VH-VL binders against Counting factor-associated protein A (cfaA). Designs and how they scored, part 7

Target 1, 212 residues: Counting factor-associated protein A (cfaA), of Dictyostelium discoideum (Social amoeba) (q54z64)
Amino acid sequence: QFISIQKYDFSGNCKNSSDSASSFEASSESAAICMQNDLLSGIVTNEGVCLIFNEVPTTFIISTKGDYIVRSIYDINDNNCQGGIIENKAIEIDECFVECADDYHGSTYLFSTETSLNYPSNTFMEISYNGECDGQWKTSFNYLQYYIVNKCNVAHEIETHTFSVGCNSTSSWVSEYAGEVCTVEPTVTTSYPIVDNCGDLDNSNFIDYCNI

## First folded at step 13 (VH-VL; from C7 with heavy chain Y103W)

Design C7w
Fold by ESMFold2 at other seeds, look of step 17:
Structure C7w (fold): chain C 212 residues (1-212), chain A 124 residues (1-124), chain B 112 residues (1-112)
Amino acid sequence: as target 1 above (212 residues)
Amino acid sequence: QVQLVESGGGVVRPGRSLRLSCAASGFTFSNYAINWVRQAPGKGLEWVAIIWYDGSNKYYRDSVKGRFTISRDDSKNTLYLQMNSLRTEDTAVYYCAKGGYYWGSGRTYYFDYWGLGTTVTVSS
Amino acid sequence: DIVMTQSPLSLSVTPGEPASISCRSSQSLLHRNGYTYLDWYLQKPGHSPQLLIYLGSYRASGVPDRFSGSGSGTEYTLKISRVEAEDVGVYYCMQALQTPLTFGQGTKLEIK
């Protein structure tokens, strides 16, 4: 099975929160909130794969009973998850939750399991896979990260600013906007070529893909 | 209690070679990328090179490419910098620094621990 | 290469007063994952550098909460809410978005 992690536009309330895993009060509309909010980005991964989640090395494993996903957190520079686990967090499957950065900023997530590989259209994707560098990533993929094209995002930092992701067949870009919403005119746009880092890391291959 | 201890610095003439070592302790060395960062006298910091945990991925600043080689021996918990064809502009204190990773969209270039440095002087 | 420019290059601060150091990058350090790849380091006199702030605003372990980082796009700020005598040294910003990793020129902080 695959683990799907979806990030939605922030819809919670972090004020007076005592935990980073959820808001101080769950509503009866938790699933509806995730369905009502715009999807921004996501990860699809195999169980036990070492990846960077919120800039810390992390593995995700489905619990023995299959009712939770266990996030195991490693030391900040333990980039292949070979050291000791410093923290485990249980995450309920198919339940929206808020992870707070401070009283007014957070992220809304939905974790699920899937029997087949699914990801949305209109995305820029970064894909990790093993084996031959032949572009046949679906049979050997480790995980993929996707970003919905032309969606307004709030950055991860103490001062709020917004950005959107775009791509075409040759390039991807990040457009930044003044203020708390993405306007018509970005203040800065930074472009990158579509990248294929094939075979650069212990038979691990990385490709960019504009799925439009 | 992470420790990084550099050695192998000295005074040499231009065109000569030196090999720097960085002995690591207090962490599982084979799990981490390690860097060389240098500081010329009276100047700021300058990143030199990185080697990833697997030892196969190495990146260098342009001014040292082809002259410097970064390597590691995980059985000895030791990082090396082989510096060939030294130039006067290579004169600096050389630090080893723990951290850094780039993989797809993940990035962790945080040098959370630094050594004490070793001095290289290249002069005629 | 991403050029990092710090200002001021030096400042003198009365103990207990706030201080602010600015860093400008030649391109945005915001990645599509939503993180801004800027670190701050302090090099105390006669010592090697130590990490203060990573990802623009996250304090490294053991760093007092009087240190804070902020900024977006190409402009970044390190603030010290109350300068202490042990805060003297040279502060560097570093972009951590891409190799070659590059530092600002440094800002020397002194006590008046």
Scores: ipSAE 0.565, ipTM 0.782, lowest interface PAE 1.7, mean pLDDT 82
Fold by ESMFold2, look of step 17:
Structure C7w (fold): chain C 212 residues (1-212), chain A 124 residues (1-124), chain B 112 residues (1-112)
Amino acid sequence: as target 1 above (212 residues)
Amino acid sequence: QVQLVESGGGVVRPGRSLRLSCAASGFTFSNYAINWVRQAPGKGLEWVAIIWYDGSNKYYRDSVKGRFTISRDDSKNTLYLQMNSLRTEDTAVYYCAKGGYYWGSGRTYYFDYWGLGTTVTVSS
Amino acid sequence: DIVMTQSPLSLSVTPGEPASISCRSSQSLLHRNGYTYLDWYLQKPGHSPQLLIYLGSYRASGVPDRFSGSGSGTEYTLKISRVEAEDVGVYYCMQALQTPLTFGQGTKLEIK
């Protein structure tokens, strides 16, 4: 069973936070806040895999009864998740929620579980996996990160900086825009080749995939 | 308390070798990426190499690639830098620095703890 | 390699006055995850470097709120709202987006 984590356009209000620390807001936020047209990116992971969520080393486990997901948070540089757990947080399945960075900035998330591997079309994907270097990542993957292509995102620092992700069969890119919306003309576009590091003893196994 | 203690520096002639060590304590060494960063006399900081927690992911600056080898021994909580074919431009204080390396993108988390450094002088 | 260029290379500031240090990169440091991979370090006289700012604008633990980071694209700024005597030293920006990791040349801050 897999855990699906979806990130949406920010739709919450963070002004009631006691400080600028990130938090999961305990609420009965409706699924309407996490509308499909607002999906920006996501993660699909196996249980217990060490990954980075909001720049913090994290593992996710589905509760014994399947009622919720437990996020275990580790020290910022504990990239193996083998140190002590700093904090556990319970996350409602299929319940839209907000994580705040400060009074004006946050992210909107939806967590769900899946019995088979699913991910949207029109995405640029990065996949972590084990096994043979043959491109057959689906049976041995640890987790994957996807980004909806040609979708306007707000950079985490301030709302006046936006960006979009694109890809084709040979390249991916990030386009930046000066302003609160992604205009037709980006100010900077940075391109990257499609990467396959499978079988490299000096690097983790990962593969880029443009799912168009 | 996190501590990093470098040793193995000294004065050597060009073309010789040195091995630097960095003894770590106060954290679970096997979970973390560790770096070497150097600073030539009167100059700025220069990243040298990183080794990820799994020991097989290693990256080097071009000027030392093929001459320097980063390694780790998790049973001894120790980071190493084997420096071969030393040149006068390798003269510097060498720091070990704790900092994460994350996901196949090549991103590196910031260096949260640094040692006091060990001095390498390469001169005739 | 991503080249990092700092300006100014030296500055003198009266205690209580603001200071500003800029850093320019040869390519954008914004990752597709929405974070900017730029760090700032301070090396006080006779000490090892210490982290001040990470991911462009986040203060490290124990760093006073008079320090702030900003910037986007290829231009980044470290600001000190009110310089204190303990702020003297050399400030470095570093890109953490990709190897080889690279620093700016450093900016020496002195008290008048």
Scores: ipSAE 0.702, ipTM 0.843, lowest interface PAE 1.2, mean pLDDT 84
Fold by ESMFold2 at other seeds, fold request of step 22:
Structure C7w (fold): chain C 212 residues (1-212), chain A 124 residues (1-124), chain B 112 residues (1-112)
Amino acid sequence: as target 1 above (212 residues)
Amino acid sequence: QVQLVESGGGVVRPGRSLRLSCAASGFTFSNYAINWVRQAPGKGLEWVAIIWYDGSNKYYRDSVKGRFTISRDDSKNTLYLQMNSLRTEDTAVYYCAKGGYYWGSGRTYYFDYWGLGTTVTVSS
Amino acid sequence: DIVMTQSPLSLSVTPGEPASISCRSSQSLLHRNGYTYLDWYLQKPGHSPQLLIYLGSYRASGVPDRFSGSGSGTEYTLKISRVEAEDVGVYYCMQALQTPLTFGQGTKLEIK
């Protein structure tokens, strides 16, 4: 089984949410709340793979009964997830978690399990895989991160600004916009070549893929 | 307490070699990327090199590429910088700095701990 | 290489008053994951550098809340709401988005 983490935008009101944390903290809601909004990005991963989630080294494991997902949080900068677990959190399967940036802005996450590898079209993908560095990532897949192209995202900063992701067969790019809403004209666009990097024999390989 | 202790600095003539060491303690050394950063007398900070936790990826600033080699010995919790063909402009205090990194991208998180530095002087 | 340019290079501040240090990058430091890979460091006289701000605006452990980071586009700012004597030193911005990692030239902060 695979673990799917989907990030949606949120156009609600964080100050008036009933039973919300007194400070900014994600809370669990039904999946229907997530699906009212646009999907922005996501992760598909195997169990127990060390990855970075919200800039914190993390592993995800499906509970023994399949009722929930255990998120294990490791020390910051522990890229191997070998330095001991700092915190475990139980995450409800098929429930929305709302993370607020301020009273009127935030994002929501939906955690689910899947029996096959699924990811949306119109995405830029960053993929981790094992074995021979030959580009055949589906046979030895670890995890992938995807970004829906041409969707407006809010940056993780005190000062609000927004961005969108694009790609083609040779490049990806990030376009930034002034203010809280992506306007027609970006203020800055930064382009990157498509990555295809090898690890050594026993380490992960990484490849970018523009799935449009 | 995380500790990073540099050693191996000294005074050498141009064209000679030195090997710097950075002894690490207070964290699981094999889980982290480690960097060398230098500071010439009266100047600002200049990043020199990074080695990733698995030792397979090493990156250098252009001015030292081909002359300097970063390496690590995880069994001894020690980072090394082999500096060959030293030039007067390599004169600096050399710091080791603990940081994280992201596979496949070259991104690094931040340097949460720095050593006290070791001084390298290259003069004729 | 991403060029980092700081201003001012020197700053003299009366205790209790605010200070602002600017950093400009030759390209955006915003990654598609939504995080900005810009750090701020303080090097106090006679000491090695210490982390103040990471990912554009997040304070490192033990850093007082009078320090704040912000930025948009290619411009980034470190603010100190009320300067204290212990804040004396040289402040550096650094981009952590890609190798080679690069620092600004430094801003020396002094007390008047």
Scores: ipSAE 0.576, ipTM 0.800, lowest interface PAE 1.6, mean pLDDT 83
Fold by ESMFold2 at other seeds, look of step 13:
Structure C7w (fold): chain C 212 residues (1-212), chain A 124 residues (1-124), chain B 112 residues (1-112)
Amino acid sequence: as target 1 above (212 residues)
Amino acid sequence: QVQLVESGGGVVRPGRSLRLSCAASGFTFSNYAINWVRQAPGKGLEWVAIIWYDGSNKYYRDSVKGRFTISRDDSKNTLYLQMNSLRTEDTAVYYCAKGGYYWGSGRTYYFDYWGLGTTVTVSS
Amino acid sequence: DIVMTQSPLSLSVTPGEPASISCRSSQSLLHRNGYTYLDWYLQKPGHSPQLLIYLGSYRASGVPDRFSGSGSGTEYTLKISRVEAEDVGVYYCMQALQTPLTFGQGTKLEIK
């Protein structure tokens, strides 16, 4: 069983954040609230895998009864997730919630569980895997992170800065815009080669995939 | 408390080798990426190398690739920098810096703890 | 390699006055995850560097709120709203987006 995390366009007000969780505040609502907005990116992960969620080392597991997901938070820079759990948070399955970065900025998320591997088309994907690369990442992956191609995102700064992600068979890129909408010409575009090197001993166990 | 203590610096002639060590304590060493950063006399900071928590991923600045090797021994909580074919340009204070390597892209979080440094002088 | 260029390289400030340090990168430091990978460090005289700002604008633990970071794309700024005597040292920006990690040349801040 897989854990699916979908990030949607932000449509909330973060001024009401709690004292104890102002940067990581969550408010849960029906999934329909998230799905009124554009899907921007997501993660599909196996249980117990160490990954970085909103720049914090994290593991996710499904509860014993399968009715919620437990996020375990580790010390910053603990990229092995073995240094002890700082905090556990229970996350409702199929409920939309907001996680605030500051008074005016945040993200909305939908957590779900899936019995088969699913991810959207028109994505740039970064895939983490274990062990031997056997020619098919789907049998060896730890988690994958996907970004919807040509979708306007708000940066984690002022909402007036936006960006989009693109890719083709050889390259990926990030285009940045000064305005609130990505329909204005980009101010800068940065391109990267697609990294698909299984067995390169100097690199992490990661591959890129442009799923167009 | 987190502590990083560098050692192995000294004065050597060009073309010789040195091995720097960084002894770590106050945290679970095997969970963290560790870096070497250097500072030439009167100059700014220069990143040298990083090693991932499990030792599988190593990255170097171009001017030291092929000459320097970063390594770690988790059973001794120690980071190493093997510096071969030393040049006068390698003269610097070398710092050990604890910082997160996130994954695959080379993307790195900030360096949250630094040692006091060890001085390497390469002169003829 | 991403080149980081700081200005000014030296700055003399009367206590209580504001200060501003600029950093330019040869390419955007915005990652596709929406975060900007720029850090600021202070090296006080005779000490190793210490973190001030990470991810462009977030203050490290224990850093006074008179320090602020801003910027996006290729241009970034560290501001000190009221300079104090303890702020003396050399300030460095660093890009953390990709290896090789690279620093600016440093900005030496002095008290008049």
Scores: ipSAE 0.665, ipTM 0.834, lowest interface PAE 1.3, mean pLDDT 83

## First folded at step 17 (VH-VL)

Design Y2 (from C7w with heavy chain S105H)
Fold by ESMFold2 at other seeds, look of step 18:
Structure Y2 (fold): chain C 212 residues (1-212), chain A 124 residues (1-124), chain B 112 residues (1-112)
Amino acid sequence: as target 1 above (212 residues)
Amino acid sequence: QVQLVESGGGVVRPGRSLRLSCAASGFTFSNYAINWVRQAPGKGLEWVAIIWYDGSNKYYRDSVKGRFTISRDDSKNTLYLQMNSLRTEDTAVYYCAKGGYYWGHGRTYYFDYWGLGTTVTVSS
Amino acid sequence: DIVMTQSPLSLSVTPGEPASISCRSSQSLLHRNGYTYLDWYLQKPGHSPQLLIYLGSYRASGVPDRFSGSGSGTEYTLKISRVEAEDVGVYYCMQALQTPLTFGQGTKLEIK
């Protein structure tokens, strides 16, 4: 099974949900309520893969009964998740929850499980994988991160700035905007070539994919 | 307490080789990416190379690519920098620095601990 | 390569007064995950560098709250609200978005 993590536009109230332990229980709502907001980005991962979630090393495992997901948090510089778990969080499957930064700022997430690989259209994707560079990433990927193209996001720690992600067959880009909406001209746009690290001398394994 | 201790510096002529070592303690060495950063006399900091926690990914600044090799021996908690074809421009204090690296994205976390450095002087 | 340019290269400040150091990048350091991959380091005289700020604005453990980081576009700023004698040294910005990792030239802070 795969774990799907979807990030939506922030909604809800962080005033009484000031830590990671209480956010799950206080903010759990049905998936239908989350989906009233725009989907912005997401992750599809295999169980037990070490990845960075909200800038901390993290693993996700589906519970034995299959009724919740365990988020295991590692030390901030523990890049391979081998230094010991410092905290576990239980996350309800198919419920919305809010992870708060302060009284008015946070992120909203929907965690689910799937038996086959699914990801939305109209996305820029970054895929971490093991295996041979022969087009088989779908059977050997560790996790993938996707970003909905042309959706407005709020940058962390600079709430007066927003950004959007775009891509085509050869390039991806990030456009930054001053202020709370992405409808004015971007202040800067940074463009990147679509890359496949296949055959890289240093054996790094990732691929960019514009799914439009 | 995290400790990083560099050694192997010295004075050599251009074209010669040196091998630097960085002995690590106070953390599980095999879990972390480690870097070499250098500082020429009276100059600023310059990143040299990084090796991932499992040794599978190595990256170098262009001016040392093909001449320097970063490696690690996790059984000895030791990072190495093999420096071949040394040039006068390689004269610097060399630090090892502990820092994370994300699989598949190229992003690097900050350097949270630095050694005291070892001095390499390349002169005619 | 992402070029990092600091200004000023030298700064002399009266104790208790504010200081501001700028860093410009040749491209934005904002990643599509919403974080800005800019770090600030201080190298005190006779010491190795130490981390002050990461991800543009987060203070490292043990760093006083008189240090703050901010930025927009390709310009980033380290501010010290009230300079103290222990703040003397050379300040470096570094981009951590991609290899090769690159530093600014450094800004030497002195007490008048």
Scores: ipSAE 0.647, ipTM 0.821, lowest interface PAE 1.3, mean pLDDT 83
Fold by ESMFold2, look of step 18:
Structure Y2 (fold): chain C 212 residues (1-212), chain A 124 residues (1-124), chain B 112 residues (1-112)
Amino acid sequence: as target 1 above (212 residues)
Amino acid sequence: QVQLVESGGGVVRPGRSLRLSCAASGFTFSNYAINWVRQAPGKGLEWVAIIWYDGSNKYYRDSVKGRFTISRDDSKNTLYLQMNSLRTEDTAVYYCAKGGYYWGHGRTYYFDYWGLGTTVTVSS
Amino acid sequence: DIVMTQSPLSLSVTPGEPASISCRSSQSLLHRNGYTYLDWYLQKPGHSPQLLIYLGSYRASGVPDRFSGSGSGTEYTLKISRVEAEDVGVYYCMQALQTPLTFGQGTKLEIK
């Protein structure tokens, strides 16, 4: 009923075929292989919802037999996924994939389906939902994006640096570090207030939530 | 392929009004956010305003808030900028620029197509 | 508002030699999704601006590979490995992280 996309930590050697960040590489192993690494972030979405995945407008639909997910890619800046599908890609459910940014950097993804809404604790969450703007998002949400608090992430840059996400009841922040691993002291920390946006964008409500 | 054509510029005295238009073609206008960006003579680029694809979200630079109004007519594939209470510092070439505004978190995708601009001169 | 500051404001380069343009932001342009919202534009003499680099380091379609973007913290760099005559114009960085969108003041590149 729900599509879950989990992003796990990766460090290793990637084969860089065409410098495409949207390519998925399959393995024959179960989800347990991904789960040997740290969970960094994820998305939970309903089918057919327009969202931004890897900076491209995207929809996800579960196949009729339930054995794979169709990722549909739309034109750049197609804010409502109505400008026509450029490409469809099939994604194996419950299989561990590696997506490379360059020869030495990548991300590991696990796509799954869930019958109930599940997401981890200790997350900063960004939620899109419909209906009354009262913060009761769980029964009416479109999608949510979560970030594990205080986990080290590698930025999408040719020049390597890392970052972590934090939050409390009033603010979220991003802390940056100079190298490929998060050090004890960040070089820059940027704070943002918790957002509660009622119907100002995409004719839906938007809320930040610090789930600690 | 994609084209953005600005019009409505001219020479006016301070305190007067002008209405700029941007005619769009080669893409589904109603799916995209559109921006106004200006450039004073001999100066750099300055973002002016953005309007969301359905018209529900509009943002302006502080110096034009309350004086300028961005709008769109999707049936005519046209973006507008109503400029009231014009000042000499509004003198510039005004460009129409196609660029997305990501929903939810405010970040903007890059400007992939620009018009040729229309000139506004405000002088006494 | 995020202030964008470019350096140098002008440079003259012998054809075939490298060039480097710096852009500094008053706050980080790294989003929690891992992307940096920094664009580079070139405005050739008599023309409207054109996109060169987006998201800090990605080349726009048709842009030669001699152009590259990089950065960390609040400092960002556009490099041209071998300057050609067609590269003449004014280069602008722009932050795309939040409104109001803001540009650097521009860097004029000339051929010696």
Scores: ipSAE 0.656, ipTM 0.830, lowest interface PAE 1.4, mean pLDDT 83

